# Ledger of designs, part 25: VHH binders against StAR-related lipid transfer protein 6 (STARD6)

Target 1, 220 residues: StAR-related lipid transfer protein 6 (STARD6), of Homo sapiens (Human) (p59095)
Amino acid sequence: MDFKAIAQQTAQEVLGYNRDTSGWKVVKTSKKITVSSKASRKFHGNLYRVEGIIPESPAKLSDFLYQTGDRITWDKSLQVYNMVHRIDSDTFICHTITQSFAVGSISPRDFIDLVYIKRYEGNMNIISSKSVDFPEYPPSSNYIRGYNHPCGFVCSPMEENPAYSKLVMFVQTEMRGKLSPSIIEKTMPSNLVNFILNAKDGIKAHRTPSRRGFHHNSHS
Below, E stands for the ipSAE of ESMFold2; O stands for the ipSAE of OpenDDE; V2 stands for 0.75 times the mean of E and O plus 0.25 times the DockQ between their complexes.

## First folded at step 16 (VHH; framework vhh_7pa5_2)

Design bb2 (from y1 with Q100V T108Y; at its last look DockQ between E and O 0.01; V2 from the best seeds 0.00; counts 0 for: pae E 13.9 > 2, grease 25.5 > 24.2, placed apart)
Fold by ESMFold2, look of step 16:
Structure bb2 (fold): chain B 220 residues (1-220), chain A 123 residues (1-123)
Amino acid sequence: as target 1 above (220 residues)
Amino acid sequence: QVQLVESGGGMVQPGGSLRLSCAASGFTFSSYAMSWVRRAPGKGPEWVSTISWSGSSTNYADSVKGRFTISRDNAKNTLYLQMNSLKPEDTALYYCAKDVTYDFWSGYSFQVWGQGTQVTVSS
């Protein structure tokens, strides 16, 4: 399996989603965060676009989102986030386990995802991800193995204030198991707003030194 | 019916400038994001730039950032592309588009509504 080629292809798909103006329907706006969706072309379900403003430079924001060491301390959607294989300085494979969602209606899933960061002209940084087969982490009876279709973050400077970032996130998650898309449609928009808010809180905490000494490592 | 009429192309030397226009009719222009796409002979379509319905948000392909400026005049139903510091690589047939879809396997697609306007950059 050529993980680098897959990573590069995935980055192109995320870039394409960011440029695609067709078919998006706004499904939630809260606290200056906008969630839009349209039908996925990868599976029976939705592709989501989430947009918000983060008061941090694109370089620092993308580095924060790419690092794994304290992900679980701010990403309240996850119970486990482990880098399980590094391919090179900008590419790795991670294993994630989600919290339960929708008041327990969605039980935890696990994912094996290829993660890739690429820097573009104009101080735009893209972190892209896609589920892959990684034989050392086969599906287990403890969790339903989900599948992330091409997804990720686009970090770019705000036009009038380049010290601030426009963050766009694409989410295209196939939860699998016996779960109807309608439950996901009812709960996902709020969860995505909360992700942006939690990321904003997390990066603010990195500017406050008292939190860094107490984070759990991602490999424990 | 939707109509998009591109104009303003021509032949210029490298480093020159052109301003493209797109006259829109048959739909409520001010309600849609608009894009420029281009096609060089023997190549598939390439997305160039997009502007939001109000004109407040713009995006550009890496190959044109800092050189091209997209704009619109909703009162005149007209989309513009100011092209500065033109390079031979910018040579293409330029189209404006109301909807642009990207798929990794099939590439960019847009509905063909106009003939496009030719831009040729050569010494």
Scores: ipSAE 0.000, ipTM 0.245, lowest interface PAE 13.9, mean pLDDT 84
Fold by OpenDDE, look of step 16:
Structure bb2 (fold): chain B 220 residues (1-220), chain A 123 residues (1-123)
Amino acid sequence: as target 1 above (220 residues)
Amino acid sequence: QVQLVESGGGMVQPGGSLRLSCAASGFTFSSYAMSWVRRAPGKGPEWVSTISWSGSSTNYADSVKGRFTISRDNAKNTLYLQMNSLKPEDTALYYCAKDVTYDFWSGYSFQVWGQGTQVTVSS
């Protein structure tokens, strides 16, 4: 499987989502965070768009969001976030396990995602993610394997202040299992808001690590 | 083939200090957040601290915050826990953990591979 090609394609799709300004329905506004949704073209569910302002530069924000080991320390929605395979400096595969949601009505899901950071002109960075098949990490009985269609973070400078970033997050997640779409629709917006809040707190609390030389990671 | 070997435990008086080490092998250490967990006699396992893969981010249980410091050396595949101002309630078997999970209802679950190192704080 050409993971790099998949990563690049995914980034392009996320860029496309970011450029698409039509058909979005606002489903939640809270704490200056806006969650919108529209029907996904990838699956029978929603594509969510989440917008918020982060008080950090796009470069630092994108690095923060890209870092694997940092994620578990600030993202309260996750139990596990581990890099399982490094492809190159900008691309890796991770294993993610979520917390339970909706007061326990949604059991944890795990994901195998290809993550890719791409830097664009104008100080815009995209961290894209998409679920991939990775034979070394097959589904297990311990967790329901979810599937992320093209997702990502778009980090752009705020026009009024380049030291701040406009963060746009796109989420297309199949939770799979015996879940009603209605439960997901009801719970997802709040979760997405919380993610942005957690990111704000996280980036404030922790310095973005300087990209130390990525060692070649063998699959573990 | 994952191996975690804890060391550095011992007996200390209240207010004393210890430094624990965990030697990791059998996986790409530098790719994973690592944690310390402990089990006191008659109690379930308790999460103590977590450090990001790069070491840039850390988290601590409230019970140890300000007293314990987690660190790592990825070149040496080693995890550390500096424990200062030790209290009797810190007495436990301390484990290095690769996978820490949490469920709101069931609490913390840990995957550990070492035998642990005993820390005893007593007058």
Scores: ipSAE 0.000, ipTM 0.245, lowest interface PAE 11.9, mean pLDDT 88
ESMFold2 (binder alone), look of step 16: mean pLDDT 82; pTM 0.824

Design bb3 (from y1 with S35T S52T Q100V T108Y; at its last look DockQ between E and O 0.01; V2 from the best seeds 0.00; counts 0 for: pae O 5.4 > 2, grease 24.7 > 24.2, placed apart)
Fold by ESMFold2, look of step 16:
Structure bb3 (fold): chain B 220 residues (1-220), chain A 123 residues (1-123)
Amino acid sequence: as target 1 above (220 residues)
Amino acid sequence: QVQLVESGGGMVQPGGSLRLSCAASGFTFSSYAMTWVRRAPGKGPEWVSTITWSGSSTNYADSVKGRFTISRDNAKNTLYLQMNSLKPEDTALYYCAKDVTYDFWSGYSFQVWGQGTQVTVSS
């Protein structure tokens, strides 16, 4: 299986989504965060776009999002995020298990995704993902195996302050199982707003100096 | 308290133009994406246009794309909607909104902070 070729093609698809300005319908705003959607060309469902500002450089933000060890400490949408196979320094396969959504109406899904990071001109960095077949991790009865169509993060410099990033996330998830589109449409926009907020909190905690164990915020 | 004051509506013939304004107070205007929503007689809320907090990006409903232009002036805490080539179908009460949510069955929902401004396109 040529995982590297798949990864490179997936990155090109995410780059294309980021350049495409047509057909997006705004489905939620919350302060500086905007969620948009349009019909997916990959499956019967939506392609979502969420954008926000992260107070960190694009290079450091993309490295933070690419590494796996801290993911579940800040990404509240996930129970499990494990790298299960390394292809090279820029490419790996991960197994993820989601939390339940919509107050238990959407049971957890698991995914086997190829993840790839690529640096582009202008300090734009893309982490792209796509579900793949990986025989060592077949579907199990514990979880519904979902499918992520091309998706990912685009980290680029904020025009007015290049030390800050504009983070754009594309989500194109086929949840599988028996679900109505209306349940997904009702819950996904808020989940995407929360992702931006949780990523912002996570990278702040990651930047804490090596003496972070001696610094504690007081309660109020 | 949050306050949004819409103005600039009126009656105009098809093909005409109007410019709507929304004066904002009681919150940090420059920290919010802002949205124009309209309600036509007998219909639920319809999303018209959204502009990001800095003004760097804009989105439009397909029905108004190419005819309407959203803009903002963060120094004046004011949101604008320039409406050109107006059609009878644009007749509605127009509101500006600080936060919006779309639900497939109930449509767009938003907090109503102002009275809206009526746009009527009729020959």
Scores: ipSAE 0.414, ipTM 0.796, lowest interface PAE 3.3, mean pLDDT 88
Fold by OpenDDE, look of step 16:
Structure bb3 (fold): chain B 220 residues (1-220), chain A 123 residues (1-123)
Amino acid sequence: as target 1 above (220 residues)
Amino acid sequence: QVQLVESGGGMVQPGGSLRLSCAASGFTFSSYAMTWVRRAPGKGPEWVSTITWSGSSTNYADSVKGRFTISRDNAKNTLYLQMNSLKPEDTALYYCAKDVTYDFWSGYSFQVWGQGTQVTVSS
């Protein structure tokens, strides 16, 4: 499997989503975050567009979102976020396990995603992700394997303040399992808002470099 | 208790070879990807190589590609790193790691690693 090609294609698709301004329906606005959706062309579900402002430069924001180290510390939707295979400096495969959602009605899902960071002119960066078939990491009976169609983060500088970023997040996730689409549609917007909020808090906390280096976590 | 014990390091001349070993215990070794990471003096941790649980997939940092070979023996719960054509810049403490994460401020971190084995390449 040509992961690099897939990564590049996925980034291109995310770029395409970002350029497509048609057909979006606003489904939630909260705390200056806007969630819109339209029917996905990839599966029977929705493509979500989430927009917010992050008080950090696009470069730092994209690095923050690309990194794996502290993702679980600020992203409350996750219990696991591990790099399982690095392809190159800009591309890796990760294993993600979510928390339960909707007051336990949605059990945790795990994902195997190809993650790729691409830097564009004008200080725009895209972190794309897409689920891939990775036989080396097969599904477990412990979790329902979900599937992310092309997803990603688009980090762009604010025109009025380059120290701030416009963050546009695209989410196109098949949760799979015995879930009604209605439950997902009902819960997803709030989750997406929370993600942005968590990211804001997280990046703020990471502005100060830590002396961590090597860390041993005995709980794994 | 999860344990990783690295061995096989030493001093070699440029162009020389070493083979590192990592003995794993306390977990199902065959279920996890394993990684070699190194730390040179005054530098942060550097990712070297990773091998998936079955050994069917491997990858390498550009700096070691073509020179290093990662392998594993699941029956022996052992990870290996064959290092050929060693260079002075390969001088580092080499760690075996079970889980690897990356932070842009702090660099690489691990869930589990050993004490490391010193590799010194010098004339």
Scores: ipSAE 0.028, ipTM 0.381, lowest interface PAE 5.4, mean pLDDT 89
ESMFold2 (binder alone), look of step 16: mean pLDDT 80; pTM 0.800

Design bb4 (from y1 with S35N S52T Q100V; at its last look DockQ between E and O 0.01; V2 from the best seeds 0.00; counts 0 for: pae O 14.0 > 2, placed apart)
Fold by OpenDDE, look of step 16:
Structure bb4 (fold): chain B 220 residues (1-220), chain A 123 residues (1-123)
Amino acid sequence: as target 1 above (220 residues)
Amino acid sequence: QVQLVESGGGMVQPGGSLRLSCAASGFTFSSYAMNWVRRAPGKGPEWVSTITWSGSSTNYADSVKGRFTISRDNAKNTLYLQMNSLKPEDTALYYCAKDVTYDFWSGTSFQVWGQGTQVTVSS
């Protein structure tokens, strides 16, 4: 599997989502965070768009979101976040396990995702994510394997203050299992808001680790 | 064929220290996150720590935070666990693992290829 190609394509798709301003329905507004949704073209579900402002530069924010080590410390929706395979300096595969959601009505899900950071002109960075098959981490009976269609974080400088970032998050997640679409639709917006809040708190609490030199690895 | 060989275990008194090592072979060590897990007598496996491929990021179970330090030498294909301020509760068979998953509802699963190294903390 050409993970690099997949990563690049995924980033492009996320960029496309970010440029698409039509057809979004606002489903939640809370604490200056806006959640919108529209029907996904990838699966029978929704593509969510979440917008918020983070008081940090796009570069630092992107690094923060890209780094794996601190994710579990601030993202309360997760119980596991491990980089399981490094592809290159900007691309890796991670294993994610969620907490239970909706007061236990949604059991934890695990994901195998290809994560890729791409830096654009104008200090915009995109961290894209998409589920991939990774033979070393097959689905197990211990968890329901979810599937992330193209997801990502778009970090852009605020026009008024480049020290602040506009964060736009796109989420297309198949939770799979025996879940009604309605329960996901009902619970997802709040979870997404909480994620932004957690990120905001997390970036304040934690310094972004300096990136060490990365070794080039061959594709699996 | 993936191989993981743990060493460095032993018996120590509470408050003591040990350094575990794991020699890895049969795969590109430097490309993968590595884990330590442990199994105490009568208990299920417990995730202890994870380190990313480059060593740039680490994660720890709450029970060992501040006391244990995971590290790696990719040139030597070796994973380490420095264990300080050891407690009786740390007594377990410790495994080096390439794959670890944890769910507080369903427990911990992992894939190991070694026999583990015994750590016993006792006065």
Scores: ipSAE 0.000, ipTM 0.227, lowest interface PAE 14.0, mean pLDDT 87
Fold by ESMFold2, look of step 16:
Structure bb4 (fold): chain B 220 residues (1-220), chain A 123 residues (1-123)
Amino acid sequence: as target 1 above (220 residues)
Amino acid sequence: QVQLVESGGGMVQPGGSLRLSCAASGFTFSSYAMNWVRRAPGKGPEWVSTITWSGSSTNYADSVKGRFTISRDNAKNTLYLQMNSLKPEDTALYYCAKDVTYDFWSGTSFQVWGQGTQVTVSS
């Protein structure tokens, strides 16, 4: 399996989602945060787009989102986030386990995702992800193994204030298991708004660039 | 403190046009995505359109796409809806809103801050 080729193709798909203005339906707005959705072309389910403003430069924001050591301190949707394999400076594989959601109606899932950061002209940085098969972490009976189709973050400068970023996040998660479609549609928009708010709080708590914590990885 | 004043409604024949306005005060208008929603007689609220805080992106319900255009003027704290090719099913009380949730299963919800402006398409 050529992970670098997969990573590069995934980044291209996220770029495509970011440029596509067709078919999006707004499902929630709150202050400067907008959540939209449309039918996925990858599976029977939805592709979500959430947009918000982060008062940090795109470089600092993308570095914050890419580093793994503090992820679960601010991402309240996760109980576990481990980098399990580094491919190169811009590419790694992570294992995640989610919290339960929808008042317990959605039990925790785990994911094995390839994560890739790429820098583009105009100070635009993209962190893209996609689930992959990784023989060292096969599915276990403890969790439903979910699948992330191409997804990620697009960090761009605000034209009027380059110290601020426009953050766009794409989410295309196949939760697997037997779930009512209405449970996901009811809970996902608010969860995505909360993700943006929690990321904003998390990067504020990252007081200086030199104070990023240890990367605490498990390889067991 | 938040105030949204809708205007520009009226009675129009099918195929006609109207331009709605929403004057905003009591909050930082340029910091919010803004929305148009409508309530037809005897029906629940329906999301119509959204525009991002800067105006850089717009989105529309399928029922109005190609006929309605949302816009904003952040210097005047005003939101607009240009409605063309009006149909009888567009008859409704139109509101602007600074926060909305659209959920097929539970419907559209939003905070009402103004009285709305009535659009009636008949004849």
Scores: ipSAE 0.006, ipTM 0.397, lowest interface PAE 10.9, mean pLDDT 85
ESMFold2 (binder alone), look of step 16: mean pLDDT 80; pTM 0.805

Design bb5 (from y1 with Q100I T108Y; at its last look DockQ between E and O 0.01; V2 from the best seeds 0.00; counts 0 for: pae O 12.0 > 2, grease 25.7 > 24.2, placed apart)
Fold by ESMFold2, look of step 16:
Structure bb5 (fold): chain B 220 residues (1-220), chain A 123 residues (1-123)
Amino acid sequence: as target 1 above (220 residues)
Amino acid sequence: QVQLVESGGGMVQPGGSLRLSCAASGFTFSSYAMSWVRRAPGKGPEWVSTISWSGSSTNYADSVKGRFTISRDNAKNTLYLQMNSLKPEDTALYYCAKDITYDFWSGYSFQVWGQGTQVTVSS
């Protein structure tokens, strides 16, 4: 399996989503945050787009989003986010376990995703992801194995203030299991708004390291 | 208190044009994505268009894309909708909205802060 080729293809698909202005239906707005959706071409379900503003440079934001060690401290949608295989400095495979969603109506899923970061001119950085087959981590009875179709983050300069970032996230998740589409459509837009807000809070805590990673090293 | 005042509606022939305005006060207008929503007779709310807080991103319902243009002037706290090539199916009461939500079962919801502005397209 050529993971690097898959990663590069996935980045191109995310770049394409970011350039595509056709067919998007706005499904939630909250202050500066807009959530849109349209039918996926990959599965019977939706491709979601959420955008917001992060008061941090695109380079620092993309590095923050790419790092794995702090992910679960700010991404409240996740229980587990582990890099399980590194392919190169820009590419790894991670195992992700979600929290429950929709007030427990959607039980946790796990994912095995290929993650790739690509840096572009104009200070635009894309972190793209896609579920892959990775035999070392087969599905287990503990979780429903979900599938992320091409998805990711686009970090670019805000036009009015290039020291701030426009963050666009694409989500194209096949939850699997026996769920009605209406439960996903009811809950996903609010979850995506919360993701932007939580990322904003997380990167703020990162800028003040004495608050982030506060030391609780005790022998009792 | 949030206030949104819609204006610019009227009666036009098919193929005509109108420009709607929405004057906003009582909140920081430039901190919000803004939307136009319409209610046709006997129907529930329908999303028409959304513009990001800065104006840099716009979205349109398929039924109006290519004919309608949303814009905003953050210095004047005003939202606009330029409507060209109007059709009878565009007949509706048009509202501007600060926050919107879509639910599969109940459709679009938004807080009503203004009276709306009536657009009537008939030959």
Scores: ipSAE 0.443, ipTM 0.815, lowest interface PAE 2.5, mean pLDDT 88
Fold by OpenDDE, look of step 16:
Structure bb5 (fold): chain B 220 residues (1-220), chain A 123 residues (1-123)
Amino acid sequence: as target 1 above (220 residues)
Amino acid sequence: QVQLVESGGGMVQPGGSLRLSCAASGFTFSSYAMSWVRRAPGKGPEWVSTISWSGSSTNYADSVKGRFTISRDNAKNTLYLQMNSLKPEDTALYYCAKDITYDFWSGYSFQVWGQGTQVTVSS
C-alpha cells in the first residue's frame, strides 16, 4: 500500500472540504466554537466542520496537533494515541483508542490512521488523517474498530492576529458497531467542541516538544 | 517480546516517599506514551498517571495529583514514578503500562508485561 500517496490524497480532500463553504448546517455553537455538518459523500453519515480560534501560531498549533506523544495528555476523548509506524518526517500511522462516550452508551473505539502534515503557503498547515489497513494491528475483541474517512485539522493564521490561529477541524468517523445514527449525531457535536477546548488548554499548558528525529517503531 | 519490569516498591509510613522504576524493552520506548496503574487489594485496577513520549506532557489521576510525579528517561528506556506524601490508600501493586483501555461498564483494562511492584503504606 502506497501510504504516501494516500496521505497526499487525503490532505487534498481535506483542503477541498475547507474550500467548500456551501451546504453546511450549524448544529452547535458553544464557547465561540461552531460545529456544522453536512451529509458525507464517503459514508452514510455526517461530515462535521468545527471552527475555533486557538491562541497560538499556525506553525506551533500544527506541531502540537501533529505530535503523537502529547496527545493523550490533553485530549480527554482518548485513552491511547500511539505512533505505530513512521513513514517519513511528515507521515506516520497511529493507533488510537477512544474513551467511552455518551455515559457509556458508546464503548471505546480504536482506529488505525494514516496521519500526514502538509505545509502550505500563507502559513496554513493541514494535518490529515484517514483510516488504513495495517496488518500488524488487526481488529481486537477488546474494542470496536472504527473508521475515519478523510479527516483533518486546518491551521491558518487569524487575519487580525497572526499569533493566533483559526482552527478548522473536519471529522468523518464511522463508529461502527450497533449504534444508532441518532446517538452519534446527538453526541458528536459536544465531543467536537470539547476537543477544541481541550486543545486550547493543552497548547496553553504545554510547550510543543521538539522533534527528536525518526524512530523505528516496533509493533506491539 | 515486550517486557516491562517494575521496581522500587516497599513499605513506608504515611507521609513517606518512594520512587518506582520501570525498565522497558522489546519496543521503541521513546515512541510511546507510558502509564502507571495500580491495583489495590479487593479493588479493580486504577489509572495513576501518563506521560507523553517526549516527557513534555503529563496527566494524573485526581487521587494522586500534586503528590506523584511521572517521568521518563528515553535513553535508558525507563519510566519513573516519584511518590510523595504517601497515604494508606496508595497501598497497591503498581504496574507499568503501555496500553490502557476503559469501558464504562467493564472498567479499566491494562496491557502490562511485568509482575508489578508492591507499595505498602502503613503505620
Scores: ipSAE 0.005, ipTM 0.241, lowest interface PAE 12.0, mean pLDDT 88
ESMFold2 (binder alone), look of step 16: mean pLDDT 82; pTM 0.823

Design bb6 (from aa5 with S52T F104W W105S D111Q; at its last look DockQ between E and O 0.01; V2 from the best seeds 0.00; counts 0 for: pae O 10.6 > 2, placed apart)
Fold by OpenDDE, look of step 16:
Structure bb6 (fold): chain B 220 residues (1-220), chain A 123 residues (1-123)
Amino acid sequence: as target 1 above (220 residues)
Amino acid sequence: QVQLVESGGGMVQPGGSLRLSCAASGFTFSSYAMNWVRRAPGKGPEWVSTITWSGSSTNYADSVKGRFTISRDNAKNTLYLQMNSLKPEDTALYYCAKDVTYDWSSGYSFQVWGQGTQVTVSS
């Protein structure tokens, strides 16, 4: 599997989502965070668009979101977040395990995601994620494997203040299992809002670890 | 074939320190996150710590935060765990693990290829 190609494609898709301003339905507004949705073209579910402002530069914000070590400390939706394989300096595979949601009605899910950070002109950065098959982490009967279709974070500078970022998050998650689509639709917006809030708090509380030098890695 | 060989365990008094090592072979060590896990008598495996491929990021179980430090030398294909301020509760067989999974019903599971190294904290 060409992970680099997949990563690049995923980033492009996320960029496309970010440029698409049509067909979004606002489903929740809370604490200056807006959640919108439209029907996904990838699966029978929704693509969510979440917008918020983070008081940090796009570079720092994107680094914060890209780093794995601190994710579990601020993202309360997760119980596990491990970088299991580094592909290159900007691309890795992670194993994610969620907490239960919706007062336990949604059991934890695990994901194997290809994560890629791409830096664009104008100080815009995109951290894209997509579930991939990774032989070392096959699905198990012990937990329900979810699937993230192209997801990502778009970090852009605020026009008024480049020290602040507009964060746009795209979520396109197939939870799988015996779940009613309705329950996901009902609970997802709040979860997404909470994520932004957690990120906002997290970036204030934690310093992003400095990246060490690049090491050449072979694709598995 | 993947091989992990742990060493450095022993018996120490409470408050003491140990440094564990794990020699890795059979895979591109520098490309993978590595983990320490432990199994206490009568208990299931417990995740202890994780370090990313480059060592730039680390994570710890709450029970060991501030006391344990995970590190690695990719040139030597070696993983380390510095354990300070050891407690009796830290007594366990410690393993180096390449992969960590989770069962939401039973807890963490791990892929381990070593025999582990025994750490005993006792007065």
Scores: ipSAE 0.005, ipTM 0.257, lowest interface PAE 10.6, mean pLDDT 88
Fold by ESMFold2, look of step 16:
Structure bb6 (fold): chain B 220 residues (1-220), chain A 123 residues (1-123)
Amino acid sequence: as target 1 above (220 residues)
Amino acid sequence: QVQLVESGGGMVQPGGSLRLSCAASGFTFSSYAMNWVRRAPGKGPEWVSTITWSGSSTNYADSVKGRFTISRDNAKNTLYLQMNSLKPEDTALYYCAKDVTYDWSSGYSFQVWGQGTQVTVSS
C-alpha cells in the first residue's frame, strides 16, 4: 500500500472540493458559520462543507489541527484520537472512535485514517484524510468500523484580515451499520457548526497557556 | 429585539425584474450569513439564496441560479435580492432570514422576524 501516493491524491481531491463552487446547497447557517452539502461521488450519501473564521494564522491553525496530543480535549465529537503509525513528518495513520450522537441514535464508530498535511503558496494549508486498510487495527465487535472518503481542512487567510483564517472543513463519512440516512442528514449540520466552535475554543486555550507560575512549596 | 423588514415586492410580468430589500435591526448584522427564503401558496419554505457575513461568498438554489443575485450592505444593515427574468413559479412570499436549518424530513425552517414581501409574476 503506497500511503504517500494515497495521501497526495487525497490532498488533491480536497483541493478540488475547495475550488468547486457549483452544486452546493446551504443546509444550515449560524452567525458566521455556513454548512452546505451536495451528493457524494464516492458513496450513497453527502459531501458536507462547513466554513467559519478562526482568529489565528493559517500556519498555526493547521499545525494545531494536525497535532494529535490535544485533539480530544477540544474535539467533543471524539472519545479517542490516537496516532498509531507515523509515516513521515507530514503523514500519519490515526485511529479514532466517535462519541454517541443524536441521543444515542448514532452509536460510536471507529475509523482508521491516513492524515496528511500539505502547505501551499499564499499561506493555504490543507490537512486531508481518507480511511485506509491498516492490518494492525482490524474492525472489532466493540465498534462499527466507518469509512471516511476524502475529507479534511483547508486553512487560508481571511480576505479582510489575513492574520485570521478562513477554516473550511469537508466531511464525507460513510457511517455503515444499520443507520437511516435521514438521521445523518438531520444531525450532521449542527455537529459541523459545533466542530468549528470547538476548534475555535481549543486553539484559543492552546494559545493562552494556563497554570503559569503555579506551584506549591511546603516547608517545616 | 431582532427585526427584519422585507420590501420591494409587487406584481410583474414574466421576464420582468424586481429588487427586494431587507432592513435589519436588533442584532449585529455584519456577524451573520443572511438568507432569502420563499413560500409559494400551499407549499412549505424553499431556500433561495445565502450570502456570507462579509459578502465574499454566495449560494443559490438551482431554480434561481443565473437569474437572482444576493448582495448586502453591512454599513446600512441591508440585504438585497435582485430578481431578473422572473417566471410564474417565482410567485411567493419572500422572507429574509438570519438563520436557516434544513431537516430532511421536514424541509427548511427559519424563525419569522418580518412579514415578508409578496412577489407575484403573472400576465
Scores: ipSAE 0.462, ipTM 0.817, lowest interface PAE 2.7, mean pLDDT 88
ESMFold2 (binder alone), look of step 16: mean pLDDT 81; pTM 0.796

